# VH-VL binders against FAD synthase (ribL), part 22

Target 1, 153 residues: FAD synthase (ribL), of Halorubrum lacusprofundi (b9lsn4)
Amino acid sequence: MTRVVAQGTFDLLHPGHVHYLEDAATYGDELHAIVARRTNVTHKPAPILCAEQRRDMVAALTAVDEAHLGHPEDVFVPIQRLDPDVIVLGFDQHHDEADIAAALAERGIDCRVERASGRDPRYEDELLSSGDIVDRILKQRGSDCDGAREGQR
Short names: E, the ipSAE of ESMFold2; O, the ipSAE of OpenDDE; V2, 0.75 times the mean of E and O plus 0.25 times the DockQ between their complexes.

## First folded at step 17 (VH-VL; framework fv_ofatumumab)

Design u5 (from t2 with heavy chain M100R; at its last look DockQ between E and O 0.86; V2 from the best seeds 0.79)
Fold by OpenDDE, look of step 17:
Structure u5 (fold): chain C 153 residues (1-153), chain A 123 residues (1-123), chain B 107 residues (1-107)
Amino acid sequence: as target 1 above (153 residues)
Amino acid sequence: EVQLVESGGGLVQPGRSLRLSCAASGFTFKDYSMHWVRQAPGKGLEWVSVITYNSGTIGYADSVKGRFTISRDNAKKSLYLQMNSLRAEDTALYYCAKDRGYKSSWFYGLDVWGQGTTVTVSS
Amino acid sequence: EIVLTQSPATLSLSPGERATLSCRASQSISFYLAWYQQKPGQAPRLLIYDTRYKATGIPARFSGSGSGTDFTLTISSLEPEDFAVYYCQQGNDEPYTFGQGTRLEIK
């Protein structure tokens, strides 16, 4: 049985996440998703949703067999626990495959590293990043907050 | 309200069998791993057994391995513990407990406990 | 199996004081440790999971810390209702063993 690991923040789930996880699932028999905790997200804005909520949402996806919470400081602890055969990186994740492979080897984990394919928008207004969703929300709903302040003057 | 209710405890002689039940309500039972934990009179907590949400993984403490069998019926929202070859040291209050983990085989802490059912093994 | 050793066995303090409870594992359990509170005649209550995260409804005066083999539960200022027995439990490997407990009593 081939165990596959996918990792991410998975904040405000969108079709890009679904594509990533579905693609990851094709690399083996069982897909485990590791959801990063807020404290471990340092390269981008903090997620809007708590880690447990993000995990629960990921776990509900058909492509995912199990979802787990990551370590608050060390991303490799859950990987070591799972002892996967394949780690699938997201298309837009900044981690280099060779760097990850080297890090795994140093830890005695015999695991190959793959990268999922990207996904193009299917619709003109389709949003495929959590950041873009947040921006859209702010653009559409942020103006409503300014209007309410003008009415109270 | 989330609730667990144990039943099936009683007084039995050594070597006899007993079956405990735990009825769950107020949550989606099938999505959570369930545990048995026991506590001898005046003693600490002892983990006994786990069954994952989909029954894919089962575990036992060494003290009960080969004698106890954990099972579940998701349709009935019930957890069971078949206890065979009972010993005096099995005397305890038996708790069923819910794991926090949603659709996970990992341990995430026990967030819901029943009131317990008392098992007394005595000659 | 992983053995958890709690210390002290008994802690005698007064309301308003700071309580520090220790749980030591026989081997590394990463951050997979939970803390429970049990009052007489009651089932245990989950306080902390994954070393540092509070369960729902747990007061801010409770906090957890540690990693690897050494873990601590801290109650910053004891309330009368906090006097109870406290257990740690590891979730790194089966069996999911408990510590022997620390009794927090009123001085």
Scores: ipSAE 0.809, ipTM 0.917, lowest interface PAE 0.6, mean pLDDT 94
Fold by ESMFold2, look of step 17:
Structure u5 (fold): chain C 153 residues (1-153), chain A 123 residues (1-123), chain B 107 residues (1-107)
Amino acid sequence: as target 1 above (153 residues)
Amino acid sequence: EVQLVESGGGLVQPGRSLRLSCAASGFTFKDYSMHWVRQAPGKGLEWVSVITYNSGTIGYADSVKGRFTISRDNAKKSLYLQMNSLRAEDTALYYCAKDRGYKSSWFYGLDVWGQGTTVTVSS
Amino acid sequence: EIVLTQSPATLSLSPGERATLSCRASQSISFYLAWYQQKPGQAPRLLIYDTRYKATGIPARFSGSGSGTDFTLTISSLEPEDFAVYYCQQGNDEPYTFGQGTRLEIK
């Protein structure tokens, strides 16, 4: 039995998330997704949705066997509990595979590190990031005192 | 309304068997792990058993292993506890409880409890 | 089997005071701990899971903290309805054991 871990914020779900999880699932028999708590989301906007809602949405995806809430300070706590064979990083070049591998080795976790493929837009005007979805919402349905981002449907 | 209703308790002699039932309503029973927890008169809570939402993991307290069997019937939205070889120390109020984790084998806390069914084992 | 030891066994306080309840595990449970409140003749009520996250509808005066083996439930300003028995439960390893309880009573 080959246990695979994927991890991420998984805020506003989009086809990029689904592709990542589907690609990660090809590396083994069981895919476990770790959903980050708000306190572990640094260097980008805080998630809009609470962690429990994000986890429940991920748990409902066909590619995901189990989804788990992450630890608020130490991202390796759920990873150590799962004892995975493979960790699959998202396509984006945020983390260095070598750095992750070193952190796993430091903790005695015997696990391969892989990276998922990217997903190009498949449909006209498809949005593949939570940020793009937020921007679209603000443009089309948002309002503020200066009206700069008010949009049409 | 989310509800759990236990039944099947009673007074029995040591060595006998009982089967407890728990009827669930108001939530998607098949998507949640279920537990039995007991409380002896005047005592604290004791975890007894779990069956995960997919029945992939079944666990027991050491004090009941080999004597008790947990099972579920998702079509009937029912949880069961078969209790064999009963002992005096099994005397307790038995609660059925729902884990709050949607489609999760991990424990996230018991958020819904029944009112319990009383089991008394004495000669 | 992981043993949870709660202290004190009995805590006598008045409404408006701060309550601090301790739960200590015999081995590390990371942060996988829940807290419950139980009043006489009632089923337990989930307060907190994963050490610090409140269950739905739990008042702001309840908070949880800790890690590893040492955990605390704090009630910042006691209300009359808070006088009850409190249990911790670990979710790290089966069996998912409870502590023996702390009885919070009116002085």
Scores: ipSAE 0.718, ipTM 0.892, lowest interface PAE 1.3, mean pLDDT 92
ESMFold2 (binder alone), look of step 17: mean pLDDT 94; pTM 0.961

## First folded at step 18 (VH-VL; framework fv_ofatumumab)

Design v1 (from t2 with heavy chain N54H; at its last look DockQ between E and O 0.77; V2 from the best seeds 0.76)
Fold by ESMFold2, look of step 18:
Structure v1 (fold): chain C 153 residues (1-153), chain A 123 residues (1-123), chain B 107 residues (1-107)
Amino acid sequence: as target 1 above (153 residues)
Amino acid sequence: EVQLVESGGGLVQPGRSLRLSCAASGFTFKDYSMHWVRQAPGKGLEWVSVITYHSGTIGYADSVKGRFTISRDNAKKSLYLQMNSLRAEDTALYYCAKDMGYKSSWFYGLDVWGQGTTVTVSS
Amino acid sequence: EIVLTQSPATLSLSPGERATLSCRASQSISFYLAWYQQKPGQAPRLLIYDTRYKATGIPARFSGSGSGTDFTLTISSLEPEDFAVYYCQQGNDEPYTFGQGTRLEIK
């Protein structure tokens, strides 16, 4: 059977995550998702949720057969353990398919590399990133210093 | 609260059989892999067996393979260990333990343990 | 099967001291290692999984490190309740073997 791997942070889940995983699942019979540890999320703000919670939420999605916690330093460790047939990159992930394929072959993993399609907004005011969700929460429910506002007229 | 309660231990002669049970409560039993671990008197821990949350993967230590059978009944929230052809070296306290991984076939750690049930194999 | 060798077999220390416990695997287990504490008459308690991530309710003084074949459990400042036997367990391949234990006792 064809084993597919998807990977990501999967912090605050949104329809973009669900689309990615559903699209990835179409490439094979079993979809395994690798959930990144906080230490591997250095190029953007740290995730709000702990890795275990993020993994449990992803594991509950219909498209996902199993979800796994990633390695704190080497993203290829769980991939090597799984020995997948296909890796599906997220639509806007910066990794070059050829570079990923070479790194996999170097590690003895004979694996096709694909890239998922993107999801366009389908609803008015839809949020398709964890960052946008955080920004909305801060804007609508974030604290302001009430004392400072009273002094301005 | 999450609990595991073992039962079925006792004193038995070599070559006989014994069935251990483990009653689980306080968590969604069907979604977690379950293990048996034993500890001989005055000795360390020895992993015995695993059955995954979807019952698709079953594993045994070489010392018990072919003699012991792990099983589960998700409706009764129960784990079992059928022990046949018992030997003196099977004498131990047998623990039921829960793997921490929700819907995971990977092993992470045994986060909940029972009190254990004692099996003594002696003539 | 993968053999885990713990050292020292016995470690005698006083409260307030730093404890360093070693676990060495006979072959690489990547980072798939758990640590347990066991007191007399009690079931083991999970301390650490995947080398360095603390289980629920484990005090900050416990930490884990290592990779490949060489792993360490550190207790930064011993409390009286920390004197117990400690086991490592690998989760890389079945059988999911334990080390033979390190007894941490009061000097």
Scores: ipSAE 0.656, ipTM 0.885, lowest interface PAE 1.7, mean pLDDT 92
Fold by OpenDDE, look of step 18:
Structure v1 (fold): chain C 153 residues (1-153), chain A 123 residues (1-123), chain B 107 residues (1-107)
Amino acid sequence: as target 1 above (153 residues)
Amino acid sequence: EVQLVESGGGLVQPGRSLRLSCAASGFTFKDYSMHWVRQAPGKGLEWVSVITYHSGTIGYADSVKGRFTISRDNAKKSLYLQMNSLRAEDTALYYCAKDMGYKSSWFYGLDVWGQGTTVTVSS
Amino acid sequence: EIVLTQSPATLSLSPGERATLSCRASQSISFYLAWYQQKPGQAPRLLIYDTRYKATGIPARFSGSGSGTDFTLTISSLEPEDFAVYYCQQGNDEPYTFGQGTRLEIK
């Protein structure tokens, strides 16, 4: 059995995430998703949703066999635990395949590093990044007076 | 409300068998790993067994290995513990517990506990 | 199996004081440690999972820290309802062993 690992923040799930995970799943028999903790997200804005919620959402996807919470400091701890055969990087992840491979080797993990393909928008106004979703929300709802929402609770 | 209710405990003689049941409600039972934990009178907690949400992995404490069998019926939202060859040292309050991990074989923590069912093994 | 050793066995403190409970593992368990509170006649309650994250409904005065083999549960200011037995449990390897417990009693 070939175990595949995909990792990411997976905040505000969108079709890009689905594509990534589906593509990752093609590299083996079992796909494990590792959801990054907020503390490990340094290259982009902090996720809106907590790691547990993000994990639950990822785990609900058909392509994902299991979803796990990442380490708060060391991204390799969950990887070591999983001992995967293949790590699939997202198409837009800034990690270099060679760097990851070297890091895995240093830890005695015999694992291939692959990169998933990207997904192009299929629909007008389709959003394929969490950031873009946030921006749209702010644009459309940012002017809504907080006072009107308290009355409906 | 999320709830676990154990049953099946009782007084038995050494060497006898007993089957514990745990009925789950208030959550999607099939998506969580389930555990048995026991506590002897006046003692600490002892992990007994785990069955993952898809029953792909089962584990036992050495103290019960070969004698106890954990199983689950997801349709009935029930967890079971078949206890054979019972010993005096098996005397304890047996808890059914839910792992907090959603669709995960990993251990995270036991976030829901039943009130337990008492097993007493005595001659 | 991984052995968890809790210390002290008994901790006597007064309301308002800071409580520090230790859990030491016989080998590294990374960050896979949970803390429970158990009151007399009750089932255990999950306090902390993955070393530092609070379960739902757990007051802010509870915090967890540590890594590898040394872990700590801290109660910043004890409330009367906090006097109980506390257990740690490791989730790194089966069997998922518990510590022997620390009894926090009122002085």
Scores: ipSAE 0.863, ipTM 0.933, lowest interface PAE 0.5, mean pLDDT 95
ESMFold2 (binder alone), look of step 18: mean pLDDT 94; pTM 0.960

Design v2 (from t2 with heavy chain M100F, light chain K54T; at its last look DockQ between E and O 0.85; V2 from the best seeds 0.82)
Fold by OpenDDE, look of step 20:
Structure v2 (fold): chain C 153 residues (1-153), chain A 123 residues (1-123), chain B 107 residues (1-107)
Amino acid sequence: as target 1 above (153 residues)
Amino acid sequence: EVQLVESGGGLVQPGRSLRLSCAASGFTFKDYSMHWVRQAPGKGLEWVSVITYNSGTIGYADSVKGRFTISRDNAKKSLYLQMNSLRAEDTALYYCAKDFGYKSSWFYGLDVWGQGTTVTVSS
Amino acid sequence: EIVLTQSPATLSLSPGERATLSCRASQSISFYLAWYQQKPGQAPRLLIYDTRYTATGIPARFSGSGSGTDFTLTISSLEPEDFAVYYCQQGNDEPYTFGQGTRLEIK
């Protein structure tokens, strides 16, 4: 049995995440998703949703066999526990395949590193990032909060 | 309301068998791993067994391995513990407990407990 | 199996005081540790999971810390309802063993 690991924040799930996880699932027999803790999310804004909620949502996807919460400080702790055959990186994740491979080797984990393919929008209004979703929410709903303050003056 | 209700406890002689049941309600039973934990009178907690949400993995404490069998019926939202070759040291309050983890074989902690059912093994 | 040793066996404190409970593992369990509270005649209640995360409905005065083999449950200011027995449990490896418990009693 080939165990595959996918990891990410998975905040505000969108079709990009689904594509990533579906692609990752093709690399083996069993897909485990690791959901990053808020404290472990760097280089981007903190997730809107708590890790537990993000995990639950990811676990509900057909492509995912199991979903796990990450370590708050060390991303490799859950990976070591899973002892996967394949790690599949997201197409836009900042981690370099060679860097990850080296880190795994240092930890005695015999695991190959792959990268999932990207996905293009299928229609003009499709949002494929959590950030874009947040931006749209702010644009559409943010103005509603400003109007309530003007009425109390 | 999330609830677990154990049953099947009683007084038995050593070497006899007993089957415990746990009825779950208020949550999606099939999506959670389930555990048995026991507590001897005046003693601490002892983990007994686990069965994952999909029954893919089963585990036992060494003290009960080969004698106890955990099983589940997701359709009936029920957990079971078949206890064979009972010993005096098996005397305890037996708790059914739900794992916090959702669709995971990993242990996260037991967030829901039943009231327990008492098993007494005595000659 | 992984053995968890809790200390002290008994802790006598007064309401308003800070309580510090220790749980030591015989080998590294990473951060896979849970804490429970048990009052007489009641089932245990989950307080903390994964070392530092508070379960739903648990007051903010409860906190967990540690890693590897040494873990701590802290109650910042004891309330009368906090006097009970506390257990740690590891989830790193089967069997998912408990500590022997710490009894927190009123001084």
Scores: ipSAE 0.889, ipTM 0.938, lowest interface PAE 0.5, mean pLDDT 95
Fold by ESMFold2, look of step 18:
Structure v2 (fold): chain C 153 residues (1-153), chain A 123 residues (1-123), chain B 107 residues (1-107)
Amino acid sequence: as target 1 above (153 residues)
Amino acid sequence: EVQLVESGGGLVQPGRSLRLSCAASGFTFKDYSMHWVRQAPGKGLEWVSVITYNSGTIGYADSVKGRFTISRDNAKKSLYLQMNSLRAEDTALYYCAKDFGYKSSWFYGLDVWGQGTTVTVSS
Amino acid sequence: EIVLTQSPATLSLSPGERATLSCRASQSISFYLAWYQQKPGQAPRLLIYDTRYTATGIPARFSGSGSGTDFTLTISSLEPEDFAVYYCQQGNDEPYTFGQGTRLEIK
């Protein structure tokens, strides 16, 4: 049996998340997703939704066999517990595959590192990031506040 | 309202058997791992057994392994503990408890407990 | 099996004081630890999971910390309803053992 790990924030779910997880699942027999804690999200704005809710939503996806809450400081703790055969990075994740592989080897984790394919938009008004969804909500449902503009003088 | 109700406790002689049941309501029973935990009179908590949401992992405390069997029936939303070869040391209040992890084989924490059912093993 | 040792066995304090309860594991459990409160005649109540995350409905005065083998439950300012027995439980490896308990009693 080949155990695959995917990892991410998975805030407001969108088709990019589903594609990533479906692609990751093709690398093995069992897909485990690790959902990052807020404290480990340093490369994007803090997630809107709590970790437990994000994990539950990911666990409900057909491609995912199980989803797990991550460690608040050390991203490798849940990976070591899972002892996966393959880790699949997201298409846009800026981690260097070689650096991740080295970190895994240091920890005695015998695991391949792969990268998922990207997903192009398929529909005219499709949103493929949690940030884009937040921006749309604020534009359509948010309140405007009047403010003083710094000088044009 | 999420609820767990244990039944099947009673007074039995050493060496006999007893079957505990736990009826669940108010949540999707099939999606959560279930545990038995016991507490002897005046004593602390002792973990007894787990069965994961998909029944893929079953675990027992050393003190009961080989004598107790945990099982679940998701259609009936019920958890069971078959207790064979009972000993005086098995005398306790037996709790049914739910792990809060949705579709998870990992343990997080027992967020819902029943009121317990009393098992007394005495000559 | 992993043994959890709680200390002190009994902690006598007054309302308004800070309580610090210790749980030590016989081997590393990473951070997979839960805390429970139990009052006489009641089932336990989950307070904290994964060392430091608060269960639903738990007051903010409860917090958890630690890693590896050493863990702490802190109650920042005791209220009368907080005098109870507290248990830790590890979720790293089966069997998912409990500590023996700390009784927090009114001085």
Scores: ipSAE 0.737, ipTM 0.898, lowest interface PAE 1.2, mean pLDDT 92
ESMFold2 (binder alone), look of step 18: mean pLDDT 95; pTM 0.962
OpenDDE, look of step 18: ipSAE 0.881; ipTM 0.934
ESMFold2, look of step 20: ipSAE 0.722; ipTM 0.897
ESMFold2 (binder alone), look of step 20: mean pLDDT 94; pTM 0.962

Design v3 (from t2 with heavy chain V50Y F107P; at its last look DockQ between E and O 0.76; V2 from the best seeds 0.75)
Fold by OpenDDE, look of step 18:
Structure v3 (fold): chain C 153 residues (1-153), chain A 123 residues (1-123), chain B 107 residues (1-107)
Amino acid sequence: as target 1 above (153 residues)
Amino acid sequence: EVQLVESGGGLVQPGRSLRLSCAASGFTFKDYSMHWVRQAPGKGLEWVSYITYNSGTIGYADSVKGRFTISRDNAKKSLYLQMNSLRAEDTALYYCAKDMGYKSSWPYGLDVWGQGTTVTVSS
Amino acid sequence: EIVLTQSPATLSLSPGERATLSCRASQSISFYLAWYQQKPGQAPRLLIYDTRYKATGIPARFSGSGSGTDFTLTISSLEPEDFAVYYCQQGNDEPYTFGQGTRLEIK
């Protein structure tokens, strides 16, 4: 059995995430997704949703066999536990394959590193990043008076 | 409301068998790993066994390995513990517990507990 | 197996005081250090999971910390309802062992 690992923040799931995970799943028999903790997300704004919620959403995807919470201190801890055969990086992830490979080797993990393909928008208004979703929400709903929503709870 | 209800406990003689059941409600049972934890009278908690949400992985404490069998019926939302060759030291309150991890083979924490069912093994 | 040793065995404090409970593992653990509270005649209640995260409904006065082999549960200001037995548990390796417990009693 070939075990594949995909990693990400997976905040506000969008078709880009689905594509990434589906592509990752093609590299083996079992796909494990690792959902990053907020403390591990340093290269972009902090996720809107808590890690548990993000994990649950990822786990519900057909391409994903299991989803795991990342380690708050060391991103390699869950990788070591999983002992994957393949790590598939996201298309736009800033990690260098060679760097990841070296890091894995240093930890005695025999795992190859691959990179998933990107996804182009298929629809005119399709959003393929969490950031863009946030921006659209702010643009469309940011002017809404907070007062009207409290009455519906 | 999320609830676990244990049953099947009782008084048995050493060497006998007993089957515990745990009925789950209020959550999607099939998506969560389940555990048995026991507590002898006046003692601490002892992990007994677990079964993952998809029954892909099962584990036992050494103290019960070879004697106890954990199983689940997701359709019936039920967890079971078949206890064979019971010993005096198996006397305890047996808890059924839900792992908080959604569709995960990894334990994250037992966030829901039943009230337990008492097993007493005595001659 | 990983042995969890809790200390002290008994902690006597008054309401309003700070409680510090220790859980030491026989080997380094990276996954699933949880804390439970158990009151007499009740099932355990999950307080903390993954060392530092509070379960749903757990008051802010509870906090978890630690790494490697040393873990701590802290109650910043004890309430009367906090006097109970506390257990740590590890989920790093099977068997998923508990500590022997710390009894927090009212002074």
Scores: ipSAE 0.757, ipTM 0.904, lowest interface PAE 0.7, mean pLDDT 94
Fold by ESMFold2, look of step 18:
Structure v3 (fold): chain C 153 residues (1-153), chain A 123 residues (1-123), chain B 107 residues (1-107)
Amino acid sequence: as target 1 above (153 residues)
Amino acid sequence: EVQLVESGGGLVQPGRSLRLSCAASGFTFKDYSMHWVRQAPGKGLEWVSYITYNSGTIGYADSVKGRFTISRDNAKKSLYLQMNSLRAEDTALYYCAKDMGYKSSWPYGLDVWGQGTTVTVSS
Amino acid sequence: EIVLTQSPATLSLSPGERATLSCRASQSISFYLAWYQQKPGQAPRLLIYDTRYKATGIPARFSGSGSGTDFTLTISSLEPEDFAVYYCQQGNDEPYTFGQGTRLEIK
């Protein structure tokens, strides 16, 4: 039995997340997803949704066999517990495959590293990032978007 | 309201058997792992057994392996503990408990407990 | 089997004081630890999971910390309802053992 790990924030779910997880699942028999608890108040927007809610949503996806909450400081803690055969990086994730493989080997984890394919747009008005979804909500529903309101009742 | 109700406890002689039941309500029973935890009179908590939400994993404490069998019936929203070859050391209040993790085989914490059912094993 | 050792066995304090309860594991459990409170005649109540995250409805005065083998439950300012027995439980490896408990009693 081949155990696959995928990891990410998985904030507001979108088709890019679903594609990543479906592609990751093709690498083995069980897909385990790790949902990050990370926040970035200085360099990246913090997730909108709490980690527990994000994990529950990921756990409900057909491609995912199990979803797990991540460690707040050390991304390798849940990976070490799972002892996977394959870790699949997201298409756009910034980590180098060789660096990840070296970090896994240092921790005694015998695991190959792969990278998922990207998701091509399929629909004209498709939103493929949590940031784009947030921006759309603010433009259509935000009371302080550009200082104007359009029909508040 | 999320609720667990244990039943089936009683007084029994050593070497006999007893079957505990736990009726669940107020949550989607099939999506959560379930545990049995016991507490001997005046003593602390002792983990006994669990069965994952999908029944893919079953675990037992060493003190009960080979004598106790955990099972679940998702259609009846019920958890069971068959206790065979009972010993005086099995005398305790037996709790049924729900793990908080939606569709998770990893225990996070036991967020709902029943009132317990008392098992007394005495000659 | 992972043994959890709680200290002290009994902690005698007054309302308004800070309580610090220790749980030590016989081997690393990373951060997979939960804390429970139990009052006489009641089932245990989950306080903390994954070392530091509060369960639903748990007051802000409760907090958890630690990693590896050493863990702490802190109650910043004791209320009368906080005098109870406290248990830790590890979720790292089967069997998912409990500590023996710390009884927090009114001085």
Scores: ipSAE 0.736, ipTM 0.897, lowest interface PAE 1.2, mean pLDDT 92
ESMFold2 (binder alone), look of step 18: mean pLDDT 95; pTM 0.964

